# VHH binders against a5wdp0: the designs that were tried, part 10

Target 1, 213 residues: a5wdp0
Amino acid sequence: MNKHNKSADALSLYLVTDSALCADKGLIETVLAAIDGGVTLVQLRDKHASDEALYTTACELKEAIAGRVPLVINDKVQIAHKAKLDGAHIGQGDLSVKQARNILGHDAWLGLSINTLAQLQQTHHHHLDLLDYVGLGPVFATATKQDHAEPIGLEGLSTLSKASVLPTVAIGGINHANARQVYQTGCHGIAVVSAICAADDPKQAAELLIAQR
Short names: E, the ipSAE of ESMFold2; O, the ipSAE of OpenDDE; V2, 0.75 times the mean of E and O plus 0.25 times the DockQ between their complexes.

## First folded at step 4 (VHH)

Design p21 (framework vhh_vobarilizumab_d1)
Fold by ESMFold2-Fast, scan of step 4:
Structure p21 (fold): chain B 213 residues (1-213), chain A 122 residues (1-122)
Amino acid sequence: as target 1 above (213 residues)
Amino acid sequence: EVQLVESGGGLVQPGGSLRLSCAASGFTFSDYAMAWYRQAPGKGRELVAGIYSGGSTSYADSVKGRFTISRDNAKNTLYLQMNSLRPEDTAVYYCTAIEYDEYLGKIYEDYWGQGTLVTVSS
C-alpha cells in the first residue's frame, strides 16, 4: 500500500515523459538521471503508443525506478492497474474520478487536471476523498502561430492554488525561465516535460529546476 | 472518429459576404480550440482566425474588422462570417480542431477538414 507515503512534497518536481523527446538519450536513462537530479514523481505519457506497447514500457520503467519515486500513468487507468503502477493522472474526459478510483483501488495515487475555478469547485464538492492532488493548467502556451490554447497564466494559477483544498501541481509550458515564478504562486509543485526530456543533461536540468522552489 | 465538415464556400463578388460553417463530430467540441486557415493557389496555409475553448478570439491583420469567428457549442459548429470580401481572400478555407498538449503548452495534434473553396471575383 503506498497511501501512507503520500505527501504534497512528492509533487515538488513532477516529470511527465515524452518518448520522442527522450529517443536519443533513452526514456529509462532520462527518467533515472532526472530522479538523480531531484524529480519527485514521474508520469508515463505517450499519446501515440498502443496499449500493449505502453504496458510494456510501464513495466520496464516501474522496474528501473524500483520504488524511488511514485510512477503514475497518463489517462490509461487500466494499464496502471494491470502493471501495478503507483497510480494515474486523468483529465476532464469520459472517465469519471469515481470510475478511476474503483479501477485503481483505495491506495493508488490519483490526480485530476483542472482548467477552471468551476471545475475546482466541482472537485471540492464531489471528489475530495477520491483524489490525491490536482494539476492546474495550462499555465503557459508556447508563442507560435499554432498555439491556440487558453492559458490560465500566473495570476490564474495563483487564484486556483489559493482556492484548492487539495495539493496542487502546475502544468503547461513550464521551463527554466519561468519555474521560479510558478513556484512563487504557492503551488506545491511543477510538472515539466521538455525542460528535462529535451535537456542535454537531464540530471542537471532537474537540479536547476528544483533549486527554484 | 474525429470529423470536421466545412460548408458555405462559393463564388462571390468583391464587397460581398459569405458565412462558412464547420460541423464537428467525434470529440467534445467545447473543450477544443478551433481555427480557420486558408490556402490560396501557390502559397502555404495561413491562420485566418482562432477561437479558444473559453471564447476569446484572434485574427490575422488582413481580416481584422471584416471577419468574425464564432462557435455554437450546443450544435458542435464553428462559424466564420466574412464581410467586405476582396479578390485576395480567394482560397480554400479549412476548419481545424486543435488538440492542445497541456504539459508541453503547445498543439499536440491538429484535425483538419477537407476544405471549402471561396472565390472572390467579378
Scores: ipSAE 0.135, ipTM 0.563, lowest interface PAE 3.0, mean pLDDT 87

Design p22 (framework vhh_vobarilizumab_d1; at its last look DockQ between E and O 0.01; V2 from the best seeds 0.00; counts 0 for: pae E 12.5 > 2, unsure alone 64.1 < 65, placed apart)
Fold by ESMFold2, look of step 5:
Structure p22 (fold): chain B 213 residues (1-213), chain A 122 residues (1-122)
Amino acid sequence: as target 1 above (213 residues)
Amino acid sequence: EVQLVESGGGLVQPGGSLRLSCAASGFTFSDYAMAWYRQAPGKGRELVAGIYSGGSTSYADSVKGRFTISRDNAKNTLYLQMNSLRPEDTAVYYCAAVDYDEWLGRPYEDYWGQGTLVTVSS
């Protein structure tokens, strides 16, 4: 793993990849253009790839990024370790925080998804020394769900951001139309998927998003 | 009840063409990103092509220029036109409706079909 300064500024514009949305322009081309446009951290996410394919992609992406921004992986902590990525992000139903930290070592980034104040309080009580940041969301309902997703809204985001001792990144339904409002809640950054991955010009998309900070 | 039903698979000669269809019901088709995955014998599933609800598309490098994904939101149908088929395209092809924001650890809400077999042999 490359050692990066684990500053909250790295959360400013956080790209989460989506294999379907990025593949038309190419994953690597999309990510590099987005970094040129102001992305400060990249999470590799492909929930349908085999571990072998995901490991290969992680290595290729790591080489292409060449240390310009941190590269983390979603859920697959063992792959982050094997590929020497900068860290991982995990959810509430994934590996425990302690297990993930044991695999990654002291210096790697480790983030955890938080959806409720109760989860944040549990994190502060049990895991505070093991995490570098928390992801807060979903802020808005996703466009693809028929059933009510339990979005926390801007008020919920503001409450969680102010309560969090750890740096915060907001995610869920964030795009050019609402990014300014999300930053105004006091979170340290925003995470986006389709706003960059599906954009005709990922560099410009990233520029427009970071300009709202 | 959500249903994804693939059709159009079969036996085809190398260099031939085949069109797969996926009929969707039980959800609002136009709200979902849709994808084709394939699984060759003894291997894991891999992404072949995707199409977002807004119409943008993506392709695996191995199929670019040969395969075309499309959707007809009025008929709730996803398509894959496969041209210049090769023996290595032999696989079970799966239709999927996918959600790109599930990294937060919420219950998985992707939907999958049963698959349709494509065999390319000389």
Scores: ipSAE 0.000, ipTM 0.242, lowest interface PAE 12.5, mean pLDDT 85
Fold by ESMFold2-Fast, scan of step 4:
Formats: sequence, structure tokens, C-alpha cells
Structure p22 (fold): chain B 213 residues (1-213), chain A 122 residues (1-122)
Amino acid sequence: as target 1 above (213 residues)
Amino acid sequence: EVQLVESGGGLVQPGGSLRLSCAASGFTFSDYAMAWYRQAPGKGRELVAGIYSGGSTSYADSVKGRFTISRDNAKNTLYLQMNSLRPEDTAVYYCAAVDYDEWLGRPYEDYWGQGTLVTVSS
């Protein structure tokens, strides 16, 4: 798909998978029910799976989704290319945005996680033509002790989203108790994991989340 | 292959002590926060104590002052010293390896042990 045909509306309800949280219902079954409920983009994420297992799951999930919504993968850009997925989402790690775009090609979705204004400004200066959206977060984080990382919060999300020239999706700790407040910050969409993957009824969970928009 | 193997559980009288151990293999133990959870009969699983890779610790209010969590990175082993045990401490105790997950916005238990039963009865 041409880059100009990518709509920020695809970020509206962004499902990030977790196979363990979907174990009782099945991963594919959970994803399809969530799409039926209003999920607009799916990211395959399984940090414990081997590359071979991820490739197999990516191919199965792509076939099941059958083009209804974009399917991207977390970090594993090579697998996105090999499985002919719609794209990838990458973090602030060692893989550069330019390397990811080169592997994926011009038309694939490419997202980048942003935590600070400095990272956002670097993205605007160096990567603007290479990315389709940025993920802003973590918005909410569990309080911890000495190794505590501060979440960006609703105010930080609002500030970063308004400063971004790229479409934004909010990431981290989002569920239907806080989804309305997150949408009200002006971000284009929300990314959820357990709110759908751990729900007894993933279709209903998706419906309740998108209704907060 | 990742393994967490608990040991040291058993039957003890109220006021007694037990030391639980969790032997870890298949991952870089020193990079992970480690935790002890328990599940009492008829209740959900609850966090008992946690220890970060740097050594700082946290405890549930119900065990604070009685239990001590520690780790030996050279031996890839997590410990829970349980003193002044009470009947309400009766539970299956689980070892977990924990990492922070930015998508979930919280710590996530990456690996779990099989559990070890602790029974405190008069």
C-alpha cells in the first residue's frame, strides 16, 4: 500500500498481542474477535518466542486477518519483510529507523516508540519522512522502588502529542478505566494489551474501548 | 530452556521458620528482578516479596518484618527466609523472574517456578 493511503484512523484502537494472556481463548481467535469489536491495527508481539515461532505465528495471523486491518510486528523487522506483513514497530534500541525502512521498503508501516521531547525532536529532524507514526509512552506505569522509571502521564502525553507532526498512539497501562482520558489528550489512538488479550470477551472489550474515542 | 526450581517448603508449627530457595537456569539471572508470590487455598496469587537486580527489596505488609528476600547472583539462586510463621502464611509459594514491560506499563512476570507448598499448622 502507498504511504499516502495510510490513515491516522488506523491508530484509533491499536492491539498489541501477548500470547500468554490469550492462552485460554487462543491468539488468532482473540485477534479476530477484537477486530470484530473495532480494533483498527494489530501488532504481533511475543518477547519469548523464537524467530522461527514468530515467523510461523505471523504467517498464520496474516492469513486469518486477511487484510481487514494492518498487521505489524514488534521489533523483528526481518520477520515483517519475510512474512510480507504490513510493517513493524521499533523501540529506541540498536536498530536504526533508516535500517528498518531499508528492510521494510517504502510502503510498509513503520512506527517508533518515543518517551521524551528530545527523542521527538530528533525524530522530526532526522526521521520524519521514514516513519508513519510515533508511539508515546509509557503513559501509565506501576510505581516501583529504586529502579522506578517515571511515566509520561496524561499531561506529558498531551504535550508530546500536540508537539508531534506525525500521528500519535498512546502506549502503556491503557485500559477502559482510563481510555477516555487518554483519547481526550488529542492523540490519534491508543495501544492496548491486557485490556483486550486478558478480557473474557475480546470483542466486547474492543467495543467498550473504541466507544471512549 | 528456562527453569525456576523451588525447594524448602514443608510443614511447620506456628512461630517456626522455613527458608525457601529458587534455583534459576536458562537466562541471565543477574539482569532480572526476582519475586516470591503465594497462593493460599481459596485465594488468588499475591506478591509476597521482590528484589531488584541492584538488590533493593519490597515486601507485602502482611509479611514485613518476618520475611527476608535475598539473592545470590553467583549461584543464580533466590531465597526467602520466613520467620515467625502464622497459619495464614499457609500457601503454595512461587518464584518468578520479573522484567519491566513498557507496552503493559508495569512489571511483567516472564518466568514462573512450579511452586512449593508451605503448611503452617498447630
Scores: ipSAE 0.237, ipTM 0.632, lowest interface PAE 2.7, mean pLDDT 89
Fold by OpenDDE, look of step 5:
Structure p22 (fold): chain B 213 residues (1-213), chain A 122 residues (1-122)
Amino acid sequence: as target 1 above (213 residues)
Amino acid sequence: EVQLVESGGGLVQPGGSLRLSCAASGFTFSDYAMAWYRQAPGKGRELVAGIYSGGSTSYADSVKGRFTISRDNAKNTLYLQMNSLRPEDTAVYYCAAVDYDEWLGRPYEDYWGQGTLVTVSS
């Protein structure tokens, strides 16, 4: 596999997978098409799948991506390690940042979800050197996550993005209609789900999104 | 009570080998990054090798290729295989349960052992 640089540019177009939305075309096919379209990082997410199923999918997806872009997994840090993924993304209340980093090792990608300035400040004080990036959001209200916090809006996103010392990726309700505005807040990237996963042409969908940057 | 007990130190000739062990108790060993440090006479304590809970390892440049750190979580034991020993490796070697920030330039350790002396001399 190719080594990836942990630069802010790697967050430019961040794909979060949804197995249900990708079911018609296939998860792997959708992801590969999206990468062809300009996706720069992929996060495997499936909150309904068993750990065994996630591991299997992770391995298949890793093989298919073939090192073109980093592949991380949502929350399941142990699976990331076992499947030798590029890293993981954890939320508030999941494994501690230290625990996650300890499992993954020094070189793996580790991202943290942040919703408030207080959380960001706490992260800066305690975990600055352990994280590679932060996910800021949800920016807009969305039905894709059942346990998401109150949307921060573009103004909130701007505030957090400017305050962040770490590279930032915006997440939550982002699509072709609002991607440009999100990019304009100063975030290094956008994370999208349905805008690509539910698209008739995932490649084109990705192209149109990254063009907004 | 947290305890780290090093063993395996001793006198060895240049080019020789030693294997250090560190028996850990009083905490969840598998959840901690562990490390070996050493302190030579008149010098400060320095990181020799570290191992994450996931198994990833890190080495000081001075020991890379010669030393191997490993762990057995079932036995709550940390190991340091030292090959091709040199006189400059002479030091008291310490086992530590390490906060991640230690490896990233923030000096902080959770727990330390009493150390074991390694002497490399002809």
Scores: ipSAE 0.023, ipTM 0.453, lowest interface PAE 3.6, mean pLDDT 90
ESMFold2 (binder alone), look of step 5: mean pLDDT 80; pTM 0.807

Design p23 (framework vhh_vobarilizumab_d1)
Fold by ESMFold2-Fast, scan of step 4:
Structure p23 (fold): chain B 213 residues (1-213), chain A 122 residues (1-122)
Amino acid sequence: as target 1 above (213 residues)
Amino acid sequence: EVQLVESGGGLVQPGGSLRLSCAASGFTFSRYAMAWYRQAPGKGRELVAGIYRGGSTSYADSVKGRFTISRDNAKNTLYLQMNSLRPEDTAVYYCTAVDYDEYLGTVYEDYWGQGTLVTVSS
């Protein structure tokens, strides 16, 4: 049971940031325009940034968002705690779900990436009380070749979304051309990166995406 | 510069074992996904096994239960333990380092070694 009583509506249009894609328009400016367009949750993600740089960006982004939508961070739960962010999203990595929850505390958002049915089943068995949602993906390839992981596809997404007891957000290669099909699988929301961060008009991009729900 | 140097290949009888090593330098090893690919004579290159930053592994169906991929981040080294070797495992084995984002399904950059030959024959 989800003891934080978080609304799945917050997952409806989930923005994951990419600092390089936002460089020309500005990260903060891009995020605020996207929120104006209908983004419901933001994940700060920059896998190459130092912890010091991430902390600075997290504080600046939190101030700019001013509580309009939840702000979470990718993997760095200690930065989420220090910067008083709304939570974190973690992968199938070194940090355990239990350790993340212990650092973040009871009220913070905590999401976990799921790629397979086996990972989802393990999550249901061991982590159901600790997570607010699961991220399912990658749905589609964003690179022209994939040699390291197979995308789950629309059928895989539909299977995982129907099997999940937790709210689901789909991620990986999602844009305005495929968003409707993704929403139709029964997931609670979609997470996008380049569809907004690389868009000429991030506000319009967000509006077009949420309209597919 | 980035370097990946494979070692441990050789001639082995069917049913035998080999351990391949890949020594990495010139990049932050712990931040990259690592994989073993192979190319048999007259065939295309195929993924054998992958290991992600957090230690999660994947295997080709043909090698599941026989091969084990592992990494030592302190030594910047990737391993492939190959057991119960079959003639069809004969190939040049390549080490690769990939800045692959499992979460986004994006490859940002990849690096390849020169390969090491494994021959399984009587």
Scores: ipSAE 0.040, ipTM 0.344, lowest interface PAE 4.4, mean pLDDT 86

Design p24 (framework vhh_vobarilizumab_d1)
Fold by ESMFold2-Fast, scan of step 4:
Structure p24 (fold): chain B 213 residues (1-213), chain A 122 residues (1-122)
Amino acid sequence: as target 1 above (213 residues)
Amino acid sequence: EVQLVESGGGLVQPGGSLRLSCAASGFTFSRYDMAWYRQAPGKGRELVAGIYSGGTTSYADSVKGRFTISRDNAKNTLYLQMNSLRPEDTAVYYCTAVDYDEYLGRVYEDYWGQGTLVTVSS
């Protein structure tokens, strides 16, 4: 697939949804306000939804967005295909990059989460023609004993961003306090969840985040 | 509805073995980090062993080399193989499921089973 400058620009402010955090304001309402504030790509993510519920939400969200920004889905490439979404973002998991591309077709967005230099090198060697971008992270984690994922940090993000030949979006623990530093590493964009989904004013939250670029 | 149902507890003599099972339902088992905690009489709950969604394992110092945690994602089941049991291993053992959210950079939620009693005595 052809990776244009437009693909990198679409990563500038990447919203990953969380239905529970959006429950009080409504998921669709939150997403539309965020797009009005400068969100450039939306990933539908709902860890608790059944595939049936997720399909319904995907169709409703797609209609509401009405092509204003790309809409992709977390992991569920079959739902992306069925709901005719713009693509999917997958992790280091049960679907191969090749299988995901085969399901989504040639023109759909496909992103992959990368946590290590070894994973990035594997991606460069085998998947360059199949992916549109890579998500790098988690960048940050809380300092609690409950945290399990080893964060890559700003130094790790900078190293991976510079090494990547694909457009990069930084993921994990990104908020208003750290967004500027994240953008300064040279990544093409930032992916946020609670910074927008848990905000009192999602439009203003998006405006403040994109202003740090 | 999330459910975690433990089984396999019982009375065993010192030096014996038990295999605990935790049957999970109501969530995508393979994406959750799973763990066994225990609560001994008169003590607080402590982490015994953990297994990440990716298969990496961790153990409390008190059980390293004696206990083995494993998971079967096809069966939505977590296991704890307990060998060379000691009286101090006597406790209610709890299965837990933890959703570590890489996008949030923190634990999003955790779930607990009802527990299964393991008694090690002569």
Scores: ipSAE 0.037, ipTM 0.417, lowest interface PAE 4.0, mean pLDDT 86

Design p25 (framework vhh_vobarilizumab_d1)
Fold by ESMFold2-Fast, scan of step 4:
Structure p25 (fold): chain B 213 residues (1-213), chain A 122 residues (1-122)
Amino acid sequence: as target 1 above (213 residues)
Amino acid sequence: EVQLVESGGGLVQPGGSLRLSCAASGFTFSSYAMAWYRQAPGKGRELVAGIYSGGSTSYADSVKGRFTISRDNAKNTLYLQMNSLRPEDTAVYYCTAVEYEEYLGRVYEDYWGQGTLVTVSS
């Protein structure tokens, strides 16, 4: 699909939102500044919000972005459909890829999180025509002692990126100190949260990140 | 209001077993990663075991093979089965709800329980 080829550039600097980290500056203000700085795709993520509140935020954010970059939502494909967002990103164990595609329609963006080669092989066999990209991670553990996910590391990321026939975006613990190393693995893009959402200057943070590509 | 209520702690002899429970209310339990932490007297809190929303688990090396974490989303309850207990397992055990996305490599510690005391001594 031609859409898969076009998708790769949109993955270059992928912002995943965190409403708590954006509280001081405002979510919409933070996202717009980040886009001004070079963010190429935005995922609205707020696990604590009600579906009604998330729908309202999605509509407001879509209006503010005004088509400058794709806006997708974490997990909530029904809200993506209702708010007419550009798509969704789903994880393992969420709504099935086929059901998500059916709800979103043919033209919407659909991404899937992948942690293992086995998961990647299953997506190639069953979902290749349904997905626009895969998110690979977590790449790094955070500095916090509470982060006990098994990171795939730069070696794991490189292996999965080379094995993937879909465009890849690296996710997990990525910031300005390690972004260059992540880009050097051959993934198509990086997804960040606190590197932009917690930054004093989200526009400058985005500029510094995309400069590492 | 968000509440986490731990139970099941007590005095047990070395080699014994205990099962801890954490009853959760006031939030969408199934959407959260859950974890057990412990704090021994005069020490900081350390992670014991975690379980993600999808069911994947992680364990501290010191408890791997002895402890089992599990969850019941229908009952909004987290469990920790502790076998082959040792004196060094003596601590207050805390339940926490964290928003951890496996593929994001981040944890958000949103809520803590009151704790339940486990004492392993003869």
Scores: ipSAE 0.006, ipTM 0.167, lowest interface PAE 9.8, mean pLDDT 83

Design p26 (framework vhh_vobarilizumab_d1)
Fold by ESMFold2-Fast, scan of step 4:
Structure p26 (fold): chain B 213 residues (1-213), chain A 122 residues (1-122)
Amino acid sequence: as target 1 above (213 residues)
Amino acid sequence: EVQLVESGGGLVQPGGSLRLSCAASGFTFSDYAMAWYRQAPGKGRELVAGIYSGGSTSYADSVKGRFTISRDNAKNTLYLQMNSLRPEDTAVYYCTAVDYDDHLGRVYEDYWGQGTLVTVSS
């Protein structure tokens, strides 16, 4: 229970990195400013980096954060283990939850993306004791030309958050203009990318987002 | 270096079949949703079929029951099996890799191939 209570607190303002959006200010500088502004958890995400480059970045970012907030990695569970990160976040197409937990060990953070009630039900039946939280999304439409991805919307988010026995963080298209409505659905936190990574002042951006809670 | 290379196009008679292939390199193929689009002369690109990293599929109404999308993650290859071909299926067919990240709710059409021409005619 204490594990899940701690997980809920850490989800309040969740930053997912984007290397291209952080290029001008520097990734580490952006993350540290965001933490100073109230970010409570950081996910390192760079889909185009080599594993070696990603490992180096993970080690540098871990050192810079210095234990102030948890640092997890997107998908690359073995890099999380090798770099001694706080954990990982995985999607439906990634390593199985059981495999990820085996690699990370018992104490590491492990999150899973959920976009449907059926996926949430499968998680409850098979993986409840292996996960620390679930990420719910996409909440809002992002820049896309595909008909494959349907946003769950505020109603969908509210429904999934109420149905979840695990702590929830809302993800997808969240920014300063909609953050308050997202927090009002009853999720434990929000995850943002461009709202902080593309901001002129990442610290101020984080402060304005967490103030919406 | 990221590359998508389509093959398998050609001239086929109405009612015939073709199998298109898309060979992918330079990225982690299994992490990406993949899709086939087509563009007929003077028309915009339209989605034909998509397949998510987990294997779920979607199809345009015009091709349902005739076309089948599949992937082989061990070979980094996307396929489109086209059966009962019609003259209106004539188009350049494009492979695209879609970075659908459920964490972010984003769909990035990051990579497009050069296309392969399919002509359905007598």
Scores: ipSAE 0.014, ipTM 0.210, lowest interface PAE 7.6, mean pLDDT 83

Design p27 (framework vhh_vobarilizumab_d1)
Fold by ESMFold2-Fast, scan of step 4:
Structure p27 (fold): chain B 213 residues (1-213), chain A 122 residues (1-122)
Amino acid sequence: as target 1 above (213 residues)
Amino acid sequence: EVQLVESGGGLVQPGGSLRLSCAASGFTFSDYAMAWYRQAPGKGRELVAGIYSGGSTSYADSVKGRFTISRDNAKNTLYLQMNSLRPEDTAVYYCTAVDSYDEYLGVYEDYWGQGTLVTVSS
């Protein structure tokens, strides 16, 4: 859905933050350089931060971004509401899509992580009017202590993207070496973490990634 | 205190081979997934290969069939065997210890080494 100027084009290059990976350059500096390089949407994510620290960071990022691109938060919909962010992205956990939409209101961005066709079908049956996009992944397996979650791969991504009624963004292990292949699956955009957050030049990293679209 | 120290980089002719090592200390190495990343001049960092604590491996398409990742838990050491090297493999290679797999992100990276330079040139 493209309600209230929520265009699928905003998913084209989606940055998910990681504060530890941005430590050398600074989180805000990294985000602003990435936006200068072509990032179209930012998700604030820091799984180790307290809610108070996340709220402070959310307010600082919102001010620094100054409306140039949407700023959403990972899982913490109450912080999105309190800090007046553009929205949130949620997983398959305890918080329901309906509860998240109720907290955020009708105008906010709301995305949901999808890993399987069954989850996508459930979303189509119950949540089409509540979500703005779905995040598909993880696309690629990298390194892990846990072997339980299998990556969906490029073929799985292609299958899910074609089946989705909602705009799609691919996530999980995406970097400059594989971004073109990911875009070629037909997803609307790619979400990256270390490809930008760990880069010495985040602006150039973003330019090289969006050029693969 | 966690430390990762890469070694084994150098100058090699196209078609040659190199073996990189990463010596780990300050954590229970066998419990961690490990990975190799690289950064070529003027480019961002890219994942080359990963190895789970259980021994399962993954590779970037550009290196499949040419590179082999392995680990020696008794020596707390990660290896990357690089065969049939190409000029485009020229990069600084980094070792990382992954604190946990983030299923949403596809990777979670906690610790990084200093890097070791690999130059593939005649």
Scores: ipSAE 0.016, ipTM 0.200, lowest interface PAE 6.8, mean pLDDT 84

